VH-VL binders against B box and SPRY domain-containing protein (Bspry). Designs and how they scored, part 3

Target 1, 197 residues: B box and SPRY domain-containing protein (Bspry), of Mus musculus (Mouse) (q80yw5r259to455)
Amino acid sequence: SPLLTQLWAASVLGSLSGVEEVLIDERTVSPLLHLSEDRRTLTFIAKKSKVCSDEPERFDHWPNALAATAFQTGLHAWIVNVKHSCAYKVGVASDQLPRKGSGNDCRLGHNAFSWVFSRYDQEFCFSHNGYHEPLPLLRCPAQLGMLLDLQAGELVFYEPASGTVLHIHRASFPQVLFPVFAVADQLISIVRGPLAT
Short names: E, the ipSAE of ESMFold2; O, the ipSAE of OpenDDE; V2, 0.75 times the mean of E and O plus 0.25 times the DockQ between their complexes.

## First folded at step 1 (VH-VL)

Design e3 (framework fv_ebronucimab; at its last look DockQ between E and O 0.04; V2 from the best seeds 0.00; counts 0 for: pae E 12.1 > 2, placed apart)
Fold by ESMFold2, look of step 2:
Structure e3 (fold): chain C 197 residues (1-197), chain A 120 residues (1-120), chain B 111 residues (1-111)
Amino acid sequence: as target 1 above (197 residues)
Amino acid sequence: EVQLVESGGGLVQPGRSLRLSCAASGFTFDDYAMNWVRQAPGKGLEWVSGISWNSGSISYADSVQGRFTISRDNGKNSLYLQMNSLRAEDTALYFCAKGYDFWSGAFDIWGQGTMVTVSS
Amino acid sequence: QSELTQPRSVSGSPGQSVTISCTGTSSNIGAGYDVHWYQQHPGKAPKLLISGNSNRPSGVPDRFSGSKSGNTASLTISGLQAEDEADYYCQSYDSSLSGYVFGTGTDVTVL
């Protein structure tokens, strides 16, 4: 409902103390991605570079990365600037998400360890465990907000500028969740707080 | 069923051009990188060119760089290879191949190929 | 062009095991890039057998297995059958060429 949407927007902005600081864990970043010095911007590289890291945590085929920030309890919110990319996935993943290989077990949304909002050109989906729900958005969002309520078992995707709820997923989540990202076009950037307009 | 169908091959003289097409069906074409691979008669496989799902990353084998142009039209589920300044050594069966993912690791679906013969 | 090195041919009797090697360089397999394997029957398109060194796509029998160590990958066919008579190619990425490379190909004969 309109009232429920207004309450969600007010809850995110009003009494929840703002958006959590999220930084990318460099150890996890795929060789198909470049990570900025401030650890907030992931840029898709046109070529797959050599795998020069011996990090066990690094994704080696899919252009994925995890945040260093772990969520275990409570209510969390973060925002990603997606204006410059037409191909990305953003959401949460458990610590059980495999890092190596070209199979679906590392492909975000195609396994039980990842829950993602995805964009490919003009098409949007929410994906988990190989189930893909098309999202008929009226416009391409410039920013995506995520709200994770671990007590209620809810993951919400919203547009910060309007407060519009784009999707709600209800589940019994694993005890440890990380923000997760994939980029296959241009770049995405984690932002510090809600975009005022 | 998942299918890739190449067309546009034929007999041409050296220095001429051909345009190959590959029509895709049975999968979401723009989720995947696409490639051209060729095989000269009685010889092995040779990668020719690849293109990412959104055309943002394109690469060519050294032997065709500057003469061949790969492109795709995701609205038509089609892959193309413009082949200019053809040489006798370009004579081969040309396959289109679907990448396993949008970064083109393995080639999991192949067409039947279209034959290109370059001779006087 | 750079190629991955494979034996020209191997042979075996039905029920036996054969192994095909694929040797690269420091710019491809030795740099840590994955190896993929393809089967090609005469007059047919290649078919993916192994992806990511050891992953079998759906529909590929478990008698096909792959491994990689250092700059060498191996494809093993156990329980050899008459229909396994074909050409086999390995494939990897090569950073010095900024592109993909195939192996020289191996003709498997079932005696």
Scores: ipSAE 0.006, ipTM 0.485, lowest interface PAE 12.1, mean pLDDT 84
Fold by OpenDDE, look of step 2:
Parts: C-alpha cells; structure tokens; sequence
Structure e3 (fold): chain C 197 residues (1-197), chain A 120 residues (1-120), chain B 111 residues (1-111)
C-alpha cells in the first residue's frame, strides 16, 4: 500500500535524529568525476582525468562512486541533492559490485549488485539487474531521500520536501550495502547530516 | 562520425500511409533515446514521438496519437515511424533526432530530414 | 496550448546582447523539467546550443548562455554576430502530455 509505505517512511524519519552523514570514498571515484573537498559533491567531467590514481577500488569507466560507509544492519537514511543534474543514479550497491570495466556488470542498475533510482533526462526509473521500472513522475525532484531497512528488506525512494514516496523496492539484500552514486551531467551533492545512530 | 540519415518520405494522398526510416551510425545506438521531430514548411519545430533506448517507453504528440507508431531495431541501428491515416497537416520535413550524450533529453544529433507531403 | 511561448522576433546590432524568453507552465518548465535551446539556420537542421538549462555542448561559444526561473527560461546571446541570425527554439518536457514540447520559435535578426 502506498499509504502504508508513506506512513512507514514518516515513521522512520520521525524516529531518526535526521539523515545520516554519508561521505564519498575518494578511492572509488571514477576518473569521470570530481569529488569536492568535503567529500559530498560529485561533479561530472566530460573528459576523463588523467591524473587520478589507479586504486583497485576505483571505477574506471562508468561515472560511479561509492560511499565510504557500509550499511549492515538497522535503518538508514540519506538525502542527495540532485537539482542540478539531469543524469544521475542514486541508491545502494553491494560490495560485490565490480569496479573495473565498461560492461553492464559495472553499470549501476544493470547488474545484480546495485539498486538505483535513475534519471535519464526526462525519464525516471528504478533499475536493478537490468530491469528498469518506469516511474511516471510529474515533477523533477530537487532532492532524493533514501530509506533502507535491511532487516525488512526495503529500499524506499522519497522526495524529502513533500514526503512523497516515489518508489519502494523489496528484496533480500546482501549483508553489506553501500550508498552508490553516478552522475553524467553537472553535479549531485549529499546533504549534510549528523552521524548515523 | 555520428550521423543520422532519414528516408521514406514522399508525396502521398490523404488517408494513405508512409513508413519513415532513420539509419544511425557512429555511436552506440541502444544507449540513447531517439525521437522524431517535424517542421512544416515555414513553421516551427514540433516533437512527434520518442522512444527510449530499449523501447520500454514510447510517447506521441497528441496530433499523431493513434495514427503514428514509433519503433526501433537496435540490431540494425534503425529508427522507424509508421505513419497511417495521413493528413494534409502532417506535411513536414521529418527529422530523426538523437538524445544528447549520456542521459540528456536534449537532441544533439539531427538528420537532414525527409520530406513528407500529403496532398490530394 | 502545449507549445512553449517565445517572442516572434528579436533584433540587435552587432556586439549587443539579446535575450529570448521561453515561457511554459507548471506541467513543463515549472515542474522542474530542463530546458534546451536550439539554433536553426535557413535550410539546415537544428543545432543544440544549450542543454539542461545552462550547459553548453562542445563547440558552442560562451556567448550563448541559458537560465531558468519559475515557468520561464531565457537564452542570452552576448556579443551578437552576423552569424547568429537564425531561428531559435526552446524545448522541454511536459508531464501532462507525457512528451516533449518545443517553443514557438524566435527569429533573431542582426541589424
């Protein structure tokens, strides 16, 4: 029930002291991305940077990045400001997500290791394992909130300003998930929040 | 070089059908949404139809809804527009337009167009 | 009316700045959907000038700039040149139509 989902989201948000502090793992940042000093903003670069280090954790093709924080239990909530980008993916990925390569195995939403809300210009969808479910949004969200309940196996995407639930995905998630990001236009920024409880 | 080449246009009488084709080259065709945009002589641009990279999403302008059918064959790098029940007001230069790089709905590559004239 | 509203014509002298407005509704520009701009010379296909409200693709001079506020987007051409004489169209997505919409077009004349 959409209503129940919304009530759940409201309940979860009310029980939390706020959104969690999520920072990007600089080691994972694609050469197509610039990471801000505060590790919260990812900016798409049209040309791959040639000066980035070659860590095994770094995505080398797709404009992806992982958060430094792993989620293993409990409820988690974070918010991403996406108002400046017409091309992005946000959600979660398991530690099984490959980093190197141009194939779909590394492309968010096109493999079994990632669950993402995707904007492709005017198209919005939820993507997982190559399945793309269209989301007929009437407005472009300026911010996207994620609520993850690993115990319940639920990932909720919502619009923070209105509290509107945009999508809910239920699955048996792996034990370890990371917030994951991709941006192929302008920038996205993680909203600052207190430390996770 | 990225290129779009339209074909299939011509002179037809009202009520008849035409099928337009657009051949794409120079880019990964199935990575991009494709669109048809038309321009009547001396008039502005009018979006006609769009289709997502995997054909999962299809949309039409109200003016052609129920008469036109957009489709694509990613294996052939081709976009199609089946136009049925043609009307005089469908007379226009029909452009094939590629979605902008990565995830923008802007149209960065256009063909030269194929002219469709509907006249008795 | 599904089209975005543009002025019919705008003119300026070389070196001047001109601005083209693109007015939409709450179901397109006002809904937060991006606005794109195109330049079309006579007998030519449209050329993308601005994507995502303000982004210039490669090869587009920085004389062209885009902005958006509320239900209105604007294209500004600074340092107007003779070659800028063309038709300009804005484009956005309309959620009520589930499709893209173009502006009515603006004829820019360089005096």
Amino acid sequence: as target 1 above (197 residues)
Amino acid sequence: EVQLVESGGGLVQPGRSLRLSCAASGFTFDDYAMNWVRQAPGKGLEWVSGISWNSGSISYADSVQGRFTISRDNGKNSLYLQMNSLRAEDTALYFCAKGYDFWSGAFDIWGQGTMVTVSS
Amino acid sequence: QSELTQPRSVSGSPGQSVTISCTGTSSNIGAGYDVHWYQQHPGKAPKLLISGNSNRPSGVPDRFSGSKSGNTASLTISGLQAEDEADYYCQSYDSSLSGYVFGTGTDVTVL
Scores: ipSAE 0.021, ipTM 0.667, lowest interface PAE 3.9, mean pLDDT 90
Fold by ESMFold2-Fast, scan of step 1:
Structure e3 (fold): chain C 197 residues (1-197), chain A 120 residues (1-120), chain B 111 residues (1-111)
Amino acid sequence: as target 1 above (197 residues)
Amino acid sequence: EVQLVESGGGLVQPGRSLRLSCAASGFTFDDYAMNWVRQAPGKGLEWVSGISWNSGSISYADSVQGRFTISRDNGKNSLYLQMNSLRAEDTALYFCAKGYDFWSGAFDIWGQGTMVTVSS
Amino acid sequence: QSELTQPRSVSGSPGQSVTISCTGTSSNIGAGYDVHWYQQHPGKAPKLLISGNSNRPSGVPDRFSGSKSGNTASLTISGLQAEDEADYYCQSYDSSLSGYVFGTGTDVTVL
């Protein structure tokens, strides 16, 4: 079935008529991150913003942020430009993901509430609930596409320019999921929609 | 230079209290989680407590929960450990340790430790 | 107490390779959490030797290497030197304790 999953993913990506416009929820942005005015770019600044309020929704330790859009049903796709960062995590998270603390319960990929593709220097992994699956990528992606199929229970990571599927994860996802982001080097940015496939 | 310096240790009777301090220099103190790690004489390392950069998240080992209180003063670049209801088994060298990065739970900078002896 | 199991001691001759194991449970290493390694010389504070399973901090010789498989992590010291005589501790996060755990420690003796 891994081969059939690869073929299915390629077919679905080829049929997708556009990529969704996703914006960051400024209330969730870690004080270690600067959010651009268009709410698409997260820059790691390694300094606390003095204008950053302590909302209950805001991450206070890890350099994380959530999208403003919740996905509850259907097929969703979005793309992130990761060309300028060697340390990032992108994927989806449940609204139950804790926001406060330095523990693994709010560290993306180390809890039951987040599913992420990560890069640290030249190493790539898929992580969920503290289980880390190394990905043997020979080339660093400049952009990462994500496709979430809530009916099929699949989260697909792919490279939009080549159409190459990088990883597919199958799970029984929670009722409500948000795109989630972390960056600990330079910046990442959400690619503007809409795009035709 | 980057360093952590602990103080406040000493000889104390069981049931009494002691407050440890850790002074940080050479790095932006309020950007990092801070931890206390102890080592009983001739024994191994035991993590005691941790606190996030803004004091919003605090955790303790089960052995000290309810007795010890970790706190920090970012304006003074200082970390504290208030130790109440001390027991003989709390006798140890207490290290102040800085969190390394956002992807790992490693501790990259350690002080030299302050000795706490709980004895009659 | 320590939650990760290490051998009490390992010994070798100069130039030899030695490996130290660190065995955890399903709530820490077995759950996929990273393993870090520390070197402690007598009377000194621990020093971070390996972070995130295999990454060497600046200034750590390439003779030190780390790996992880299943519920066990390993630290390998190749080309053993007299200065490597020290105690070595592994560390990970434990989800059932919601906190960090250290290994029991291994004394390395260079003959």
Scores: ipSAE 0.017, ipTM 0.545, lowest interface PAE 5.4, mean pLDDT 85
ESMFold2 (binder alone), look of step 2: mean pLDDT 93; pTM 0.951

Design e4 (framework fv_ebronucimab)
Fold by ESMFold2-Fast, scan of step 1:
Structure e4 (fold): chain C 197 residues (1-197), chain A 121 residues (1-121), chain B 111 residues (1-111)
Amino acid sequence: as target 1 above (197 residues)
Amino acid sequence: EVQLVESGGGLVQPGRSLRLSCAASGFTFDDYAMNWVRQAPGKGLEWVSGISWNSGSISYADSVQGRFTISRDNGKNSLYLQMNSLRAEDTALYFCAKDEYSSGWDAFDIWGQGTMVTVSS
Amino acid sequence: QSELTQPRSVSGSPGQSVTISCTGTSSNIGAGYDVHWYQQHPGKAPKLLISGNSNRPSGVPDRFSGSKSGNTASLTISGLQAEDEADYYCQSYDSSLSGYVFGTGTDVTVL
């Protein structure tokens, strides 16, 4: 099993087309977050120090953001550097995820519209619709890879450097999914896709 | 300024012990796995030992297993290699090297300049 | 004991491309573990040149590129320059050893 997952991860990382260019949709970024100029890094700001634009796509309470790219069919992979944060959530969300309010319907992992891997200090969980499955990780991942297979109905979380699968979730996903992010400590950043040789 | 500085090398007789130190600065030391890599004069690189960020995972090359002990003191930003039962074959420049990430099996992105250990009578 | 196999030397003229192979076994490269590359000038510490098969660290010129297929990884230096004259080492993880293995090393000569 570890060997198979390592072969898969190495195949994805060794293929220049295996990992996608994912960028944050600046219209969705919570006022608790700062988005970098390259649209890859989200930094948590403890207090709201920004003007809130009147955009329906923007999260107004939880420190969430969506990717600009929607996935509807096929196989998709992306990697997030999580080394600098002790509190984050990464995964996928339906386009139906509510953006406004402080309730669980907008809180990643507490509604039917989001599927996330989360870290809170030294605890790791997979969360969906209020169900939280603790993950027995031996080491804190510095990078977290996600592989979404919409044909097979699988969302895989893995450690790219080691090729270790951390969690697999199987479900009939909605037809439109976006990479989704939340950070409540320091920062996280989307790793650039492979460079052309 | 990100830096690793090794010390403790020298001339030592076969069968004796020596302790190497590596002082880290310019990065959060307790976030990263650390390694010792050696290079005999005119020869290639050989990985010696590695230790995870919290000392929960430690591994050694077969050639030093049972003789060398790797350890770290995160409060002092320091890595150590205790070398016992030294052999002529242990003669090498010893490098301290940082894993690029804390997960292990990573590249080594930062290296010290090395400290020379000569095992001779 | 166990190490990744590289050619002892490769040579080229300025502006030419050279490729260095790194061949492993089913317990390391063939098992899917990433390959990393280092450059070492005489009297200096190794410098990370390529991480994770093909990723260039900040400050490494884009004329250096890496790839991996099956049991073999390759480092390609395009537009060869005099400053590229150095030793080059590949590295991977080996599951049977539960540790890292380096390549035998390749010295690059710029003619």
Scores: ipSAE 0.000, ipTM 0.441, lowest interface PAE 19.1, mean pLDDT 83

Design e5 (framework fv_ebronucimab)
Fold by ESMFold2-Fast, scan of step 1:
Formats: C-alpha cells, sequence, structure tokens
Structure e5 (fold): chain C 197 residues (1-197), chain A 119 residues (1-119), chain B 111 residues (1-111)
C-alpha cells in the first residue's frame, strides 16, 4: 500500500546518518554537458563539442554521466537537486552499460544496464530495458532522492523534503552499479553528503 | 540548410549490384546514427539498415541481411548502401534518414532515389 | 510479422477528429519502447510528426497528439483540415530484431 511504503521508507531513512557524497566521474561526461569544478553540477549546453581526448569511459552521444563511485554491496543513498531542469534522468547503471554510440544500448532506460527515473516536461516515468512506467506525480519534485539496497534488491525513488516514496523497483541487480545521470535542460546538482538534506 | 540527398538509383537486372549514396549537409554528420528506409511503389515504409555515428554498431532487416552493406565516410559527410544480389522485390524508393538527438525517431529525410530491379 | 498493425484507412470531415491506432508486440511497443509518427503526402518524403509517443517537433500544430498504453499507440488529429490528407506511419524499436519496425500505414481521407 502507498501508506505502508511511506512508513517503511521513513523508518529506513531515519536509520541513515544522512546521504553519501557522490561525485561525477569527469571522464564519463558527455560532450553535451558541462561539469562544474566541484564535480556535482551537470549543465546541458545544447551544443555537442568534440572532446580533445576521447576516453573509453566517455559517453559520446547521449547527455549522460556516471558517478565516480561504484556500489557493490550494502545500502546507499544520494540526493539530486532537480529544481532547475524539466528534462533529466537519474538512477543507476551497470558497469556493462556501453559508452559509445547513439543506439538504445547507451540510452538510459532503454537497455538491460540502466534503471532510471525520468522527467520530460510534465511527464514522469520509471524506465528499465525499454519498459516505461508512467508515474502520476501531483507536483514536480525540487529534489529527488535515491536509496539503493543491494541486499534486498531494491531501488527507491523518493522526495526528501516530504519523505514520500515516488517509486520502488525490485530486482536482482548486477554486481557493480554506478549512480547515473542525464540532463537535457538547464542543470541538475548532486546534493552534498551527510549534511545535505 | 539541413539536407540529405540520395543518389545512385536506377534500372538494374536481377542478380546484379548497385551502390547508393547519401550526401549530408547543414548538421554535424558524425554525431548521428543514419538509416536507409525503402518504400516499394504503392506500399508502406520498410526499414533496411542502420549505422551508428562511428560505424561501431550496424544492423540490417532480415530481408537484406547478407546481401546489403551499409557504410559511412564521416570525412565526406556521406552514407552508402552497397546492394548485391538484387531481386525484383528490392524495387523501391530508397530514403536516407537521420536519427534524432534524444530518441531514435527519424527527424530528417532525403527525397529518395528510385531503384528498379527488372529483367 | 514484424510490422506494427495500423488500420488501412480512416476518414473524417473538416473540423472533426480522427484517431489512428498502432498495435505492436511484447518485443516493441509492449516492451515499453517509444512510438514515433510520420506524415507522408503523395510524392513526398515522410515528415516526423510525433516523437517519443507524444512530443511535437517544432512547427507541428497542436491539433496532432500522440498517446501510448500497453502495446498500442494512438495518433489523434483534431480539427481535421484538407492538408491532413496523407499516409501516416508509426515506428518503434524491436528488441528481438535489434532494429526498427514501421506500421502498415494508414490513409487519412478528409471528406
Amino acid sequence: as target 1 above (197 residues)
Amino acid sequence: EVQLVESGGGLVQPGRSLRLSCAASGFTFDDYAMNWVRQAPGKGLEWVSGISWNSGSISYADSVQGRFTISRDNGKNSLYLQMNSLRAEDTALYFCAKEGWYDYAFDIWGQGTMVTVSS
Amino acid sequence: QSELTQPRSVSGSPGQSVTISCTGTSSNIGAGYDVHWYQQHPGKAPKLLISGNSNRPSGVPDRFSGSKSGNTASLTISGLQAEDEADYYCQSYDSSLSGYVFGTGTDVTVL
């Protein structure tokens, strides 16, 4: 039930010491994105620039980026400020996610290697492997929280200010997962670690 | 002006080969996946083949697999389709089409080049 | 087979609404892949009309709208006009083919 889910999420969040410090891996950042010097803010620049040195890790078509930290076990939480963007995707991706190409295998939510919450204007979805579940949100979240429980096999999307659970996805996840980000309007920012709610 | 211009079509006998070209202008060609789509006279659209921006990913419709080869030359802003072992059922108008930035919709199309396979 | 199923034809009067369905399978629309719509006037190349189920490209009037539910997508043309007489095609991605599939096409007639 949604009420029981909210109570469960509030209990789990109350047991955490805060949220983790997550930084973006600058080697993965798409040429469509500008990464801030503190490695927390991705700005969509609406212009594809050739990167001087193309890394094997770098996305070269979709406006994607990965976190620098991989998750393999345990409980992890992070928050993204999404107030300034009407087009973004946030969630997790396997280390097997291809970095090169314009196909669906690199497009977040359209392959077996990524699980994302997305916003496009006033539409919200959870997407994985080309399956898109519309989410009937009554208002646009200013911040979006993610809670990944690798032991339980759960990825939770929630609104930190209210503690409201927006979506829970249950799966047997791959051994290695990274927070993953895409932004196609304005900017999104990772909220700082334990003092950041 | 954003354009795709196909060429190389014509009348050809069954069992022979033909090479189509598509010249792109007005956009950064090497940033986008490209496709060939055909339409037989009076019939619907049929996807034929696609190629990623760097040629790292290539796919074909079952009807042409093993006979057609898609390729691109990013230095010349050109897409190609080498058609071997042509059959009467390959008779169609062949369109060059570009995939969009945030989806795989075909947002730019050429005018097409007509291929007629007849004895 | 691998094509998405559309009605052969739909018709309406000027100012009325018509809806075109596009039905797929579990490997394409049913798997959650986006549906795109194209308009083709006689003798012309197709033009992108709707992308990503419901997004209108710049220059497409708001009387054209798209939606998707389950394994079926729909294109609705409201305020039907004479210039809307054309063939309409849906398109999606098919995971079992690792390629694109088009609908069978629908001829729209304005009476």
Scores: ipSAE 0.005, ipTM 0.485, lowest interface PAE 12.3, mean pLDDT 84

Design e6 (framework fv_ebronucimab)
Fold by ESMFold2-Fast, scan of step 1:
Structure e6 (fold): chain C 197 residues (1-197), chain A 123 residues (1-123), chain B 111 residues (1-111)
Amino acid sequence: as target 1 above (197 residues)
Amino acid sequence: EVQLVESGGGLVQPGRSLRLSCAASGFTFDDYAMNWVRQAPGKGLEWVSGISWNSGSISYADSVQGRFTISRDNGKNSLYLQMNSLRAEDTALYFCAKDTYYDFWSGYAFDIWGQGTMVTVSS
Amino acid sequence: QSELTQPRSVSGSPGQSVTISCTGTSSNIGAGYDVHWYQQHPGKAPKLLISGNSNRPSGVPDRFSGSKSGNTASLTISGLQAEDEADYYCQSYDSSLSGYVFGTGTDVTVL
């Protein structure tokens, strides 16, 4: 019930007023991605790069990026505009997610350190540790909401416009989690901002 | 239903050029990465080149780098391989193969294969 | 260029099981990339037999199974049938080559 109330509240607040401001950590952004000046939009460059990175935080193969904000306790909600992309992954990742290499350890949804909702054209799934669950969506979401309840151990994916819950994953999460993003077509953008008081 | 049909193979002299085509039908062509794979007579499979769904990413095997060019025309549901400076060791059956993903560097499988087109480089 | 190492040939009698190994390196199988298996009958195109280490495509009998551990993947064919006589190839992605690599191929003979 508390989670249903929060989802309703998030939907009513719309895209202009968010529960939380989530910004992308520019240190983590893959060389395949361009990050906007406001640190909310990731654009897929669509070209392989031979640029090597010696920065330990930066993904050097997969088109991934992490948020700058870590979540350790409580209830957190953020919304991503995914209208312009047919290929993306969004969710949460542990700070232990490896940054270097092309293996499954760095591939979102194929390791013990990431939990993601993904879209590839008209196919949708939830993935964690190599397990992928197809999601029967009738319409492509223009915005995708995430609600993380660390006390309850729940990660909820929902469509803000309709208030529809798309998927709920229950787990004992690691102590520290970051919103995580991957884009392989066009762009995605973080929509919600902080509430003004 | 879902199929790939290669064409353009034949007998060609060393040093000359040849262009292979692959016509796709029965699936949304521009959603998937495409690959060329070759097999010399009596030998194993060798990956030649891959191209992502939007042509934004392309890669080649070292043996063909600088000589072959992969391309696609999503409006025509077609994949191409332009082969320049052909050598005797390029003699092989050339398959086009559909990736199960929009990129090739994610390392997914090839679920649909064409019948192959034979390229013989000989004088 | 690195190929994945397979035995040249394996043989068995009808109803028996055979296993084909596929050994890679730290830049492909050892890096965590999935292994896929293809079956090729003489004069035919390869057919996807196992995807993503252990998943069987629709229409592939359950007597075909795959597994992966560390640098090595295995294909097991149980209840061997005459029609299983073919060449089998493993495949993975290689990050050092920025491309796919195939195994050396294994000829399966049903005696």
Scores: ipSAE 0.000, ipTM 0.471, lowest interface PAE 14.0, mean pLDDT 84

Design e7 (framework fv_ebronucimab)
Fold by ESMFold2-Fast, scan of step 1:
Structure e7 (fold): chain C 197 residues (1-197), chain A 119 residues (1-119), chain B 111 residues (1-111)
Amino acid sequence: as target 1 above (197 residues)
Amino acid sequence: EVQLVESGGGLVQPGRSLRLSCAASGFTFDDYAMNWVRQAPGKGLEWVSGISWNSGSISYADSVQGRFTISRDNGKNSLYLQMNSLRAEDTALYFCAKGPEWYDAFDIWGQGTMVTVSS
Amino acid sequence: QSELTQPRSVSGSPGQSVTISCTGTSSNIGAGYDVHWYQQHPGKAPKLLISGNSNRPSGVPDRFSGSKSGNTASLTISGLQAEDEADYYCQSYDSSLSGYVFGTGTDVTVL
């Protein structure tokens, strides 16, 4: 099947260099997070910057960040290294996701605007709009792959090294989606995509 | 309508057990971390224990570790503190407090329930 | 088990400004964890006054402000009023304890 073929291809590419180059949008990065110079690593610092930008795009409470690239059509795949964190959320969010405030409307997985795979210590869930589906994983994934098929209306979470599908969510997605990230322990990193030749 | 109501406090002898309850209303209880904070008469605040929204993360102050057990029942919007092997130094007003998922402030507090440990 | 050091008391006249310090260690405030502030009137539960170093919850007057530098946080009350007489507590997270720590508390007197 086309989807299974793409998951296999994404897994192989992820083991080598990643499948799509995704960079964090520095304008969106919460003051609780440090963004690396290459815009691929988010580190939870729990320390708000001395100079906090009041940009409308910036999350001001939850430790969230968006990718700089918006997805509107087609098939997209990216991989995140989560080996060093026991508290993170990764997935996609609508451009309508609110940036300001401490409420559930800005909390990934607790609103109609975000779809995330979540880890909190030894518990794993898929979360959307306050609905939390526990995922009984036997091992903590070191890397998480995401495959978004906007034509088919599918968001797939998989383990790149093994090609194992962890969860599939099917929905009519909003017209504009961004990879979205939250980290509340140590760090997570977007895996490097292949270099342009 | 948003409130936390503690109950279960009372006078108890050293070495005995007591169970505190906290009933939550007016907010989505199962979305938030919950905590117990105590205050001895005329003294300051001391954090006792915390539990994440899904019970996946539980922590205790060193002074109560091994003696107290925090738990929650999301279906009943209730938080509990089982207190075993009580000591005179556990005498305090015990507050139930709501916290967010990650390292944030306690934005809603109950009125507290008084626990007196005395012979 | 208070890990954060506050002055026992501060006092000021109506209309004056007072500042309360909160000093932590490398495992809490010095590690980058936010500082939150609570106001407690006698016989009442604590009320959140400042969250995340400097944010005011809805309904808290602009007279209250917070800041943080290094391992020390400060709460400043400007235009001091009689109703500001209360105990004030700072609070943070401590990574070595894997739990929350409160300050020793400061009694504010207005006269």
Scores: ipSAE 0.012, ipTM 0.508, lowest interface PAE 8.9, mean pLDDT 83

Design e8 (framework fv_ebronucimab)
Fold by ESMFold2-Fast, scan of step 1:
Structure e8 (fold): chain C 197 residues (1-197), chain A 119 residues (1-119), chain B 111 residues (1-111)
Amino acid sequence: as target 1 above (197 residues)
Amino acid sequence: EVQLVESGGGLVQPGRSLRLSCAASGFTFDDYAMNWVRQAPGKGLEWVSGISWNSGSISYADSVQGRFTISRDNGKNSLYLQMNSLRAEDTALYFCARDRYDYDAFDIWGQGTMVTVSS
Amino acid sequence: QSELTQPRSVSGSPGQSVTISCTGTSSNIGAGYDVHWYQQHPGKAPKLLISGNSNRPSGVPDRFSGSKSGNTASLTISGLQAEDEADYYCQSYDSSLSGYVFGTGTDVTVL
């Protein structure tokens, strides 16, 4: 039931003592993005890369990147600092997400392989497979948390400082999921958890 | 208030040149891709040209390729359209419009500036 | 070459619903590209009404809704009001043109 799920999620978030360490997979980073040395910050540069390798894992059009860690079972949580960007997407993607091309099949939230929270200026949405659900937020979040429960089939977006649940999506997720990121303005950073390296 | 204001339109003879300007205010101009869209009297909308936040990516409609040049000055919060070799078919109201790189929609529009190409 | 096809005009009485279709080809809507909708009142600039097939920007009433299936998108205006008299344009990206395409436009008339 949606109400019971919201109560459960709030209880779990209130009891959460730490988040999982995730790092961005440098091999996947779009040439429109700069990845920091610690592999936590993505900066939108919107220019041709000085050095670009042509590996199969790399997005070649959309400003996307994947985390290096794949999730297959269990409960996972991570936090992204989004304070400095007015255009970004964060969430999860299947390993089947195409990396090459300019079509919607590679564009986060516009295909069957990605589930994202998105911001464009003052508009916030949850997006999956071309369906965009508007999210009426009172304030722009400075940090955005994600909680993925693969057994329950739930992806939760929340504001870490207040513990406020912003959106809950239920789905039968594919076997392998990766945290996924897109930045089209300034930068976003993965927040170091209490137990992160 | 987010605002775009076009200027530079007017009456011009075929074969001549004209430069349009668009002044942006109320937002961080260099965070956005910008576009020119035109509308001939009594006709529909036609996309003319687009430019990325840093001028690294520029595109033109086939009808204006080789004749028009889009440019921007982020220090002045301004977008430009240099129109050369003007034709009667270029007669239109020219709008400045804001877009994001991956959004593909135009969320803020100016009021337009009228360009009339006639002898 | 063609732009996206819309009916020239649609009319309704106050309080009724009207639907405007936007038909593309395999290089634009049929290729899966999103459809956006704009409202233009006489003598005014266009206003973004629907983005990404069905998303309403802040300030747009919920009586405006969008949908897409195959190579056709639709804009539905429920509870039609006098201020809805305007031209409506759909827009998408076309891969064969490597640029944006607009619809032919639809004039909505209210009694």
Scores: ipSAE 0.016, ipTM 0.532, lowest interface PAE 7.2, mean pLDDT 84

